# VH-VL binders against Type III pantothenate kinase (coaX), part 11

Target 1, 235 residues: Type III pantothenate kinase (coaX), of Pseudoalteromonas translucida (q3ijv0)
Amino acid sequence: MKLLIDVGNTSLKAKLWQNEQVQACDLNNLPWHAITHVIYACVGRSELLNAILAQAAFNSISCFEAKVTKTLGGLTCAYEHFNNLGIDRWLALIASFTLYPNKACIVVDAGTATTIDVLNCDGQHLGGWILPGLDLMTRSLTQNTQRVFDDENTPFTNQLGINTPNGLKNGALVATIGAINQAKPYLNDKNTQIIFAGGYGSLLQQQFKESIFDPMLVIKGLNYWYELDENSNKL
Short names: E, the ipSAE of ESMFold2; O, the ipSAE of OpenDDE; V2, 0.75 times the mean of E and O plus 0.25 times the DockQ between their complexes.

## First folded at step 4 (VH-VL)

Design a18 (framework fv_cosibelimab)
Fold by ESMFold2-Fast, scan of step 4:
Structure a18 (fold): chain C 235 residues (1-235), chain A 122 residues (1-122), chain B 112 residues (1-112)
Amino acid sequence: as target 1 above (235 residues)
Amino acid sequence: EVQLVQSGAEVKKPGSSVKVSCKASGGTFSSYAISWVRQAPGQGLEWMGVIIPIFGTANYAQKFQGRVTITADESTSTAYMELSSLRSEDTAVYYCARDHYYDSSGYYFDYWGQGTLVTVSS
Amino acid sequence: NFMLTQPHSVSESPGKTVTISCTRSSGSIASNYVQWYQQRPGSAPTTVIYEDNQRPSGVPDRFSGSIDSSSNSASLTISGLKTEDEADYYCQSYDSSNHYVVFGGGTKLTVL
């Protein structure tokens, strides 16, 4: 089995990959006897990750850090300077390409920032956008205007706001929906699959008919990155 | 009723520029994209590019990049196609067409202008 | 980077049915919508089929469109042929790799 670790700026997510499925793991009782590889991505520093990597080394388990490349298994990165593309975006693209073969995809990761990436049916990444996430959009207005305020009891909806908290929350959601819709013309492909990940992915998925929410998209990308990476597989 | 009306025929010298207009009426101009398609005498249709007026974004076929500029003026519901560094090979009828770029239907042209003949001769 | 190939010409008698094919050179024909345009000499093109098989208002039901994945082709079928159907017919699709609108070479329909 593989141990898959995704380290963001404030969180570490770890899962096991066995029999083509993601499985939960207990970080205090990792099954080192059954783990053959550790595959990880790290955009921030993590003392916990370093401890896990040290335990892997003690048990003679090989560890691999996922990196962005220009091409990978039929997938091509749009960035001329591919190292500038965030690793989580690359992993989400890898997972989308692998899980929905020969389908154009709009890949949306709705976290602290919302990222939108466009992938055509031939595996060509066309580029994407980075926006503030829903919470950051609302916070930016409450900090920069004296009469705009937020209320934690106010939900995000697509309705016209008739009070300040509703206007604030719903404006953020509607702006995000609009950005996703603007990605569609770049593909103009009737088989386009919209895939959501991240903390607000489920909320956004509800706004788009026949879209998919996959909270494990980036984690699955780690597994597929390893399987497609020629350098890792030659060892 | 939707209608696209183009400017009249032009005769230009090699090396000059031409600017063709396309005025839309009877519909919401900003809700649609406008594509430009040309047809050389006795030849087929060739796509040149598209403008999305509401976003001010334009995209061009690679063959014309650097020579073509497509613009739109929402206040007059008019799109423009300007082609520079004209050659005899640019002699063609130039069409504007309304494009369902935003819609789920995607790239299809539901209304076409009458065409503008541009002749490039010395 | 694909091309759409049509026969240069087709001919048929009034009242009969004709089919014009449009074959995609690479990638699936089903991946992107196919439109069909009719152009009479000296006139601008007009749309007869959009989104594979839909007819614009005013186009008679004698015109129909279809997709055949096995031959990687789209087809325009015109039944009950009339002399006024004589025209050039163009198929059109979209290349997502380069954001290009792709036209077929055109087919001249003669009704005799």
Scores: ipSAE 0.000, ipTM 0.476, lowest interface PAE 12.9, mean pLDDT 86

Design a20 (from co1 with heavy chain S103F S104R L108F; framework fv_cosibelimab)
Fold by ESMFold2-Fast, scan of step 4:
Structure a20 (fold): chain C 235 residues (1-235), chain A 121 residues (1-121), chain B 112 residues (1-112)
Amino acid sequence: as target 1 above (235 residues)
Amino acid sequence: EVQLVQSGAEVKKPGSSVKVSCKASGGTFSSYAISWVRQAPGQGLEWMGVIIPIFGTANYAQKFQGRVTITADESTSTAYMELSSLRSEDTAVYYCARDYYDFRGYYFDYWGQGTLVTVSS
Amino acid sequence: NFMLTQPHSVSESPGKTVTISCTRSSGSIASNYVQWYQQRPGSAPTTVIYEDNQRPSGVPDRFSGSIDSSSNSASLTISGLKTEDEADYYCQSYDSSNHYVVFGGGTKLTVL
């Protein structure tokens, strides 16, 4: 099996990959005898990741760091300088390209920031947008405005707000929905698949008919990156 | 600010054992690996072994296999290196060092001040 | 099992450039990262280069690292030599086959 690790700015996520499926793992009780490869992506350095990589080395397990490239298999990065595209966005694109072959995709990762990426049916990434995430949008107004206040119990909905907490929360959601809808004209393809990931991905998925929520999208991207990367498969 | 503080100098007789401590502060102890490196007077650096405290796993250089034991106590953020069957050739400064590791190698980002172990008389 | 070989000593005048080599006896030098440590008399080592060519915060840009696969060697280059650079320098890599940290024998740099 493969151990798949995604290190972001606030968390380390780890999963096992076996028989074409993601499986849960306990970092305090990893099945080291069954792990054959460690595939990871990281933003900056992680002490916990370093300990895991050291343990993998003790067990003679090969480790591979996922990186953004200009091309990978049939997938092409849109960025003028591909190294400037965030690794999580690249992995989400890889997973989307692999899981939905020959389909145009709009890939939305709704975390601390919300990222929207546009991929055509031929594997050409067209670019994307970076927005504040829903929580950051609300906090920016509560921290910078005397009359705007939040209530943690107020849900995000798409309805017109008739009090300040509802106006704040629903405004953030509606702005995000609008950005996603603005991506559609770039593809002009009625078979476009919208794919959501991240902490607010499920909430956003509810707003779009026939869209998919895949909380493991980036993790799946690590596996598919390894399978598609020529250098990782050289013996 | 990360700091590694080692126990004081030791004088030991041939055939005895020595146990040196290394207390970490200012960083996350359990998530880093801790290596032990020695240096005989006027000689180079020699790696002895490493421990990964979160997993309790230790690995030792071939030369020291069977004589060295490296342990860690996460509750006190302290690593220990015990060397047995001491010989005069074991006279050295013993360093602990904090390891950053990735699939291509190790590097030491912080070092302890060193502990002089003298084996004589 | 491999060894890292450094010259025992190098000497150069203040303001000049010096290069210290570190040659791997078997396997490719590029297979594993190379680090460089500086040890001044009476002190513990400190890192001046990690991951072949990266500098820790606080290390001046006159210190640089490089890899030459044709000679199977890593090099530490110090430009604009200053008297405070006088120290022993150690290269270090990793033997992934045996899971061992490997140090070079060390190079004494004298600045005269």
Scores: ipSAE 0.018, ipTM 0.561, lowest interface PAE 8.2, mean pLDDT 88

Design a22 (from co1 with heavy chain D99G D102N S103R Y106F L108F; framework fv_cosibelimab)
Fold by ESMFold2-Fast, scan of step 4:
Structure a22 (fold): chain C 235 residues (1-235), chain A 121 residues (1-121), chain B 112 residues (1-112)
Amino acid sequence: as target 1 above (235 residues)
Amino acid sequence: EVQLVQSGAEVKKPGSSVKVSCKASGGTFSSYAISWVRQAPGQGLEWMGVIIPIFGTANYAQKFQGRVTITADESTSTAYMELSSLRSEDTAVYYCARGYYNRSGFYFDYWGQGTLVTVSS
Amino acid sequence: NFMLTQPHSVSESPGKTVTISCTRSSGSIASNYVQWYQQRPGSAPTTVIYEDNQRPSGVPDRFSGSIDSSSNSASLTISGLKTEDEADYYCQSYDSSNHYVVFGGGTKLTVL
């Protein structure tokens, strides 16, 4: 099986891949004898990742770091300088391209930042937007204004705010919904699939009919990156 | 300040076992590699094995496989090295050392003070 | 499995420069980082160079490390020698094939 690791700015997520399925794993009880490959992506430094790579090395297990490329299989990156696209966005695009073949996609990862990426049905990434995440949007206003305040009991909804915390929270959600809706005109395709990932992905998914929430999207992208990467298969 | 403090000197009989402790303070214990390295009188450094405490699984140099056991207790930030079936050739200073893994090997950043183990009749 | 070979001893006068070599018996010296440790009598080793040529905080710039692929060796160079530099020096690398930490045999530096 493969051990799949995503190191972001705030956390390390690890899963096992076996029989075309993501499986939960316990980092304190990894089946080292059954792991054949470690596939990882890292945007931050992680001592835990270094510990895992050290253990893999002592167990003779091959490790591969996922990187952005201009093309991968039928997928093409839109960025003028592909190295500037975040690895998590690339992995989400890879997973979307693989799981929804020949289908136009809008890929939304709602974490610390909210990223929106547009993928056409031919595998051409058209570009995307980076927004502050919902919590960062609210925090920016509470830290930079004297009259705007928040409380942790106020939910995000799509309704008009009738007090300051509602206006703050709901404004953040509505702005995010609006941005996603603005992506639709770039795809002239009635079969467009909207796919949500990230901590607020489930909340956003509820705002869009027939959209998908896949909290494992980036993790699945690590597996598919390995399967599609010619260097990993050639060596 | 990171510090590794080892247990005191031991005098052992041939055929017995010795267990040396290494207590870490001032830094993260669980995710760093803790290695054991010995040095016989007038001889060089010899790597014995390593444990990464969070995983609890030790890896050993071939020479010591079957005789050495390395363990760790995360609650006390202490690593242990137990060497069995002692021979006079096992007389050495035993060091614990904390390692950084750099994807092409280890760099040891902190060393314990060493524990002298003497094996004699 | 490879070995790291160092000269048994080296000697030089105060103020001069000394170089200690560390030669890898098989595989490229550049395949894995090389570290250098200083050990004074009765003391634990301390790191003077890590990752081929980096110095830890507190180690004077008189200490430097280098890699020479043509001789398949790493070198520790100590300039402006002081009597306090008298010690045993060990190189260390990693054997990716056997997953071993490998030490050189050590070099005794005498400053006279």
Scores: ipSAE 0.460, ipTM 0.717, lowest interface PAE 1.9, mean pLDDT 89

Design a23 (framework fv_cosibelimab)
Fold by ESMFold2-Fast, scan of step 4:
Structure a23 (fold): chain C 235 residues (1-235), chain A 120 residues (1-120), chain B 112 residues (1-112)
Amino acid sequence: as target 1 above (235 residues)
Amino acid sequence: EVQLVQSGAEVKKPGSSVKVSCKASGGTFSSYAISWVRQAPGQGLEWMGVIIPIFGTANYAQKFQGRVTITADESTSTAYMELSSLRSEDTAVYYCARDYYGRGYYFDYWGQGTLVTVSS
Amino acid sequence: NFMLTQPHSVSESPGKTVTISCTRSSGSIASNYVQWYQQRPGSAPTTVIYEDNQRPSGVPDRFSGSIDSSSNSASLTISGLKTEDEADYYCQSYDSSNHYVVFGGGTKLTVL
């Protein structure tokens, strides 16, 4: 099995890959005897990640850090300076390309920031947008005005707000829906697949017919990154 | 904030051994490895070995295998490098350095160095 | 096991740009991270570049790192040279399979 680790600014997410499936793992009791590879992506330093990597080394298990490249298999990055593309966006693109072959994709990761990436059916990444996530949009207004306030019990909906908390929450959601819809004209493809990941991915998925929510998209990207890179010239 | 403080200079006779200490403060001692690097007068940097304190596991450069022993005491956050069968060629400044293993062996903090002189 | 080869010395005038190379003798330079350290006489080394091209907090933008797979080398580039940049510079990588750390021979930078 493979141990897949995604380290962000505030959290470390780890999963096992076994029998073509993502499986839960206990970081305090990792099955080192059954783990053959550790694949990870990291933004900044993590003492927990370093400890896990040390344990892997002690057990003679190879560790591989996922990195953005100009090309990987049939996938090509849009960025002129490809290493400036966030690793989570690259991994989501890799997973989307692998899971939905020959389909144009709009890949949306709705976390602290919301990222939207456009991928054509031939594996060419066309680019994307970065916007504040839903919570960050609402916090920016409550932090910078004395008259706008939030209610933690108020849901995000796509309807017109008739009080300040509804207007705030629904405005954030509607702006995000609008951005996603603006991505569609870049793909003149009847097989376009919209894929959502991240904490608000399920909420956004409900706003788009025939779209997919995959909370493990980035983690799956780590596995597919390794498989694609291992079959090429993995060092 | 993070500091590595090494023991003081030593003068040793050929054939003896020397044990240099490196005390870490700030940060989590067990989350990092400690490498030892030496530098003879007017020469470049030469890696000697590394210890991962949580496992007590050390790895050494082939040139020093059999003569060097690197240990760690987690209770005092102190790493040690002992070099035996000293020769005049072992005269050097010895550095400890904090090591991000699994991240390319990046030495982010260095001790001040310990001069070991081997002479009669 | 493998060697990292640097020029013994390099010199340039204040305000200009200098590049120091670090060539790997076997295996790909891209297979392992490269770090760069600055050392003045009587002082311990300090990191100016880590993980190929990252700068530690406090290191100015005029220091940059790069990897060139075609020449199998890493480079440290210092722009807007200042007299305080005079030092010895060392590249460093590692053999991940054997867990051995390798340093380049060092380059003495003179700013005249």
Scores: ipSAE 0.000, ipTM 0.417, lowest interface PAE 17.7, mean pLDDT 85

Design a24 (framework fv_cosibelimab; at its last look DockQ between E and O 0.79; V2 from the best seeds 0.00; counts 0 for: pae E 5.4 > 2)
Fold by OpenDDE, look of step 5:
Structure a24 (fold): chain C 235 residues (1-235), chain A 120 residues (1-120), chain B 112 residues (1-112)
Amino acid sequence: as target 1 above (235 residues)
Amino acid sequence: EVQLVQSGAEVKKPGSSVKVSCKASGGTFSSYAISWVRQAPGQGLEWMGVIIPIFGTANYAQKFQGRVTITADESTSTAYMELSSLRSEDTAVYYCARTYWGSGFYFDYWGQGTLVTVSS
Amino acid sequence: NFMLTQPHSVSESPGKTVTISCTRSSGSIASNYVQWYQQRPGSAPTTVIYEDNQRPSGVPDRFSGSIDSSSNSASLTISGLKTEDEADYYCQSYDSSNHYVVFGGGTKLTVL
């Protein structure tokens, strides 16, 4: 099995990969003898990663850091300077490319920031957008305006607001929905798959028919990155 | 600022054991490994072993296998090195060092050292 | 298993440049990172170079590290030599085959 690690800005997420599935794991009780590879990505920094890598080394386990490249198998990055693309976005694209072969994809990762990336059916990343996440959108207004106030008990809904908190929350949601819909014209494919990830991925997914929510999209991307990278090195 | 503070000097008889402590402050103790390195008078640095506190995993140089025990207490952010069956050749300054893994171990912070003298 | 070999001593005048070599006996020097430590008399070692050529905070840019694969050696270069640079210098690497830390024998640098 493989240990997959995503180091975010605020947290480290670790999962096991076995039998083509993501499995939960406890970092304090990892099956080190059964782990054959460690694949990790670093958006942020984590001191805990150091300990994990050291432990892996003591067990003679190979560790691989995922990186953005211009191409990976049949996938091509839109960025001229591909190093400027976030590794989390790249991993989401890799996962989408692998899980939905020959399909155009709109990939949405909704967390602190909301990223939207467009992938055509040929594996070409066409680009995307970075938006403030839903919480940042609402906070930006409440922090910078005297008349706009929020209520933590007010949900995000796709309805017209009839009070200030509703107007604020719902405005953020419909703005995000609008941004996602703006990606559709770039794809001439009737068979476009919309894929959601992130903390608000499930919420947004409910607004789009036939869309998919995959909370493990980036983690899966780590495994698929390794597989594609390994194959590329064999050629 | 990260600091490693070691226990004081020890004088021991041959055949006895010594346990040196290394208390870490200013960082996340459990996220780093702690190595022990000794230096005999007028000699070079010699790596003894390392522990990863969060996992409780220790690795030792072959030379010290069976005679050295490295432990860590996460609650007190303290690492320990115990060396048994002491002999005159074990007379040295013993250092603890915070150990970082970057495709290999290196030391970024050092303790002040603990002199252990073994004499009859 | 491999060893790291350093010259026993080097000397140079203030303001000049000195280089200390560290040669690996087997395997590639580039297989694992090389670090350098400075130890002044009566003091604990301090890190001056890590990961072949990286300087910790507080270490002057006069200190630099390099790797030469052709000679299977690492080098510590100190430019603009100062009296305060007089110390013992140790190279260090990691053996992935046995998971051991390996030190060089150390080099005594004398500033004339």
Scores: ipSAE 0.503, ipTM 0.777, lowest interface PAE 1.0, mean pLDDT 94
Fold by ESMFold2-Fast, scan of step 4:
Structure a24 (fold): chain C 235 residues (1-235), chain A 120 residues (1-120), chain B 112 residues (1-112)
Amino acid sequence: as target 1 above (235 residues)
Amino acid sequence: EVQLVQSGAEVKKPGSSVKVSCKASGGTFSSYAISWVRQAPGQGLEWMGVIIPIFGTANYAQKFQGRVTITADESTSTAYMELSSLRSEDTAVYYCARTYWGSGFYFDYWGQGTLVTVSS
Amino acid sequence: NFMLTQPHSVSESPGKTVTISCTRSSGSIASNYVQWYQQRPGSAPTTVIYEDNQRPSGVPDRFSGSIDSSSNSASLTISGLKTEDEADYYCQSYDSSNHYVVFGGGTKLTVL
């Protein structure tokens, strides 16, 4: 099996991949005997990742760091300088391209930041947007104004707010919905698949008919990156 | 922020064993990888082995296999290196060092060193 | 495993530039990262260069590292030499096949 690790700015997420499926794992009780490869993506230095890589080395397990490239298989990065695209965005694109072949996609990762990426049916990434995530949008207003306040029990909805907490929460959601809708004209394709990932991905998915929520999208991207990468032992 | 503090100098007789400690502060000890490197008087640096406390695993340089044991106590954030069947050639300063593995690992923080003298 | 070979000693005048080489006996120098450590008498080593050419916080930009695949060597270059740079310098790499840390023999830098 493969051990898949995504190290972001705030946390390390790890999953096992076996028989075309993501499986949960306990980092304190990894099945080292059954792990054949470690595939990881990281932003900055992680002591826990270092410990995992060291253990993999003791067990003679090959480790591969996922990187953004100009092309990967049939997928092409839009950025003028491809290495400036965040690795999590690239992995989400790889997963979307692989899981929905020959289909135009709008890929939305709704975390601390919300990222929106546009992929055409031929595998050409067209670009994307980076927005504050829903919580960051609401916090920016409550922290920088004395007249705007939040109620932790107020849900995000798409309705007009008729009090300050509703105006705040619903404004953040509506701005995010609007940004996603602005991506659609770039594809002009009725077969476009919208795919959501991240902590608020499920909430956003509810706002778009026939869209998909895949909380493991980036993790699946690590597996497919390895399978498609021209420098891997599998190629 | 990260600091490694080692136990004091020791004088041992040939055939005995020595156990040197390395107490870590700062960071998350269980996620560390801690190596032991020695230096004989006037000589270069020689790697002995490394331990990864979170997994309880240690790996040793072949030269020291069977004579060296590296352990860790997470409750006290302390790594230990025990070397047995001491010979005069084992007289050296012994360093612990925090290790980043990567494709060619390096030592980012070093202990102050522990002089072990093996003499009759 | 492989060996890393350094010159035993090097000397240069204050303000000048000195380069210390580290040559790998087998396999490519570029196959594994090279680190450089500075050791003053009576002190533990400290890192001046890691991962071929990176400087830790607090190490002045007078210190730089480079890799030359054609000579199969890594180099530590110190410009604007100061008397405080006098020390032993060790290169280090890793043999991933044998799980073995390889140190160079060390170079004594004298600033006259």
Scores: ipSAE 0.404, ipTM 0.690, lowest interface PAE 2.3, mean pLDDT 89
Fold by ESMFold2, look of step 5:
Structure a24 (fold): chain C 235 residues (1-235), chain A 120 residues (1-120), chain B 112 residues (1-112)
Amino acid sequence: as target 1 above (235 residues)
Amino acid sequence: EVQLVQSGAEVKKPGSSVKVSCKASGGTFSSYAISWVRQAPGQGLEWMGVIIPIFGTANYAQKFQGRVTITADESTSTAYMELSSLRSEDTAVYYCARTYWGSGFYFDYWGQGTLVTVSS
Amino acid sequence: NFMLTQPHSVSESPGKTVTISCTRSSGSIASNYVQWYQQRPGSAPTTVIYEDNQRPSGVPDRFSGSIDSSSNSASLTISGLKTEDEADYYCQSYDSSNHYVVFGGGTKLTVL
């Protein structure tokens, strides 16, 4: 089995991969005897990752760090300076390309930032957008204007606001929905799959008929990256 | 900033044991890798073993297997090295050091050292 | 297990350049990263080079590291020698096959 590790800005997510599916794990009780590979992505220094990599080395387990490339299999990155694309966006594209073959995809990762990436049915990443995430949108107004206030109990909905917290929360959601809709003209409307990930992914998915929420999208992308990467097969 | 502060010097008789402590501050102690390295008077550095507290298992250099025990107490952020069946050749300064693996296997922070003298 | 061999001592005048070698006995020196530590009398070691040729923050650029595959050795080069550079220097690598940290025997640098 494989140990898949995604180190983000705020936390580390670790999962096991076996039988073509993601399985939960506890870092205090990893089945080191059964693990054959450690595959990871990291956006900064992590003491916990360092400990995992050290233990893997003592068990003679190979470790592989995912990196952005211009091309991987049939997938092509839009960025000329491809290393400037966040590894999480690249992994989400890899997963979308692999899970939805022959489909154009709009890939939305709704975390601290909301990223929208457009992938055509031929595997070409066409580019994308980075927006403030829903919480960041609302905080930017409450912290930088004097008449806008928020109520922590007010939900995000797609309705017109009839009080200030409604207007703030619903405005952030509607702006995000609007940006996603603006991605559609770059693709053929038929066979387009909209895929949501991230903490607000479920909320956004509810706003789009026939869309998918996959909370494990980036983790699946790590596994598929390893399987597709030519360097990983030459050890 | 990571800091490693060790217990004070000790004088021991042959055949006894010594336990040296290494208190860490900064970072997340359970995620450290802590090595022990010794240095006999006028001689070089010698690695003894390492512990990774989150996994609870220490790994020892073969020379010390059976005589050394490396442990960690997460509640006090303290690593320990115990060396048993002491001989005069064990007279040395004992260092704890944090091991960084992500860029290679090297020691990025060192304790101040603990002199252990084994004499009759 | 491989060994790392260093000269016992080297000396050189202030302002000059010295090179300390670290020769690996078996397998390739390039197979595992080499680190260099400086140890002044009565003090704990400090890192001056890691990962063959990387310098920690605060270490002057007159310290450099290199790898020579043809002689199967690593080198620490110190230019513009100062009296404060007088210390013992150790190279270090990792034997991944035997899970063992290998130190060189150390080199006493005298600045006369």
Scores: ipSAE 0.087, ipTM 0.625, lowest interface PAE 5.4, mean pLDDT 88
ESMFold2 (binder alone), look of step 5: mean pLDDT 90; pTM 0.926

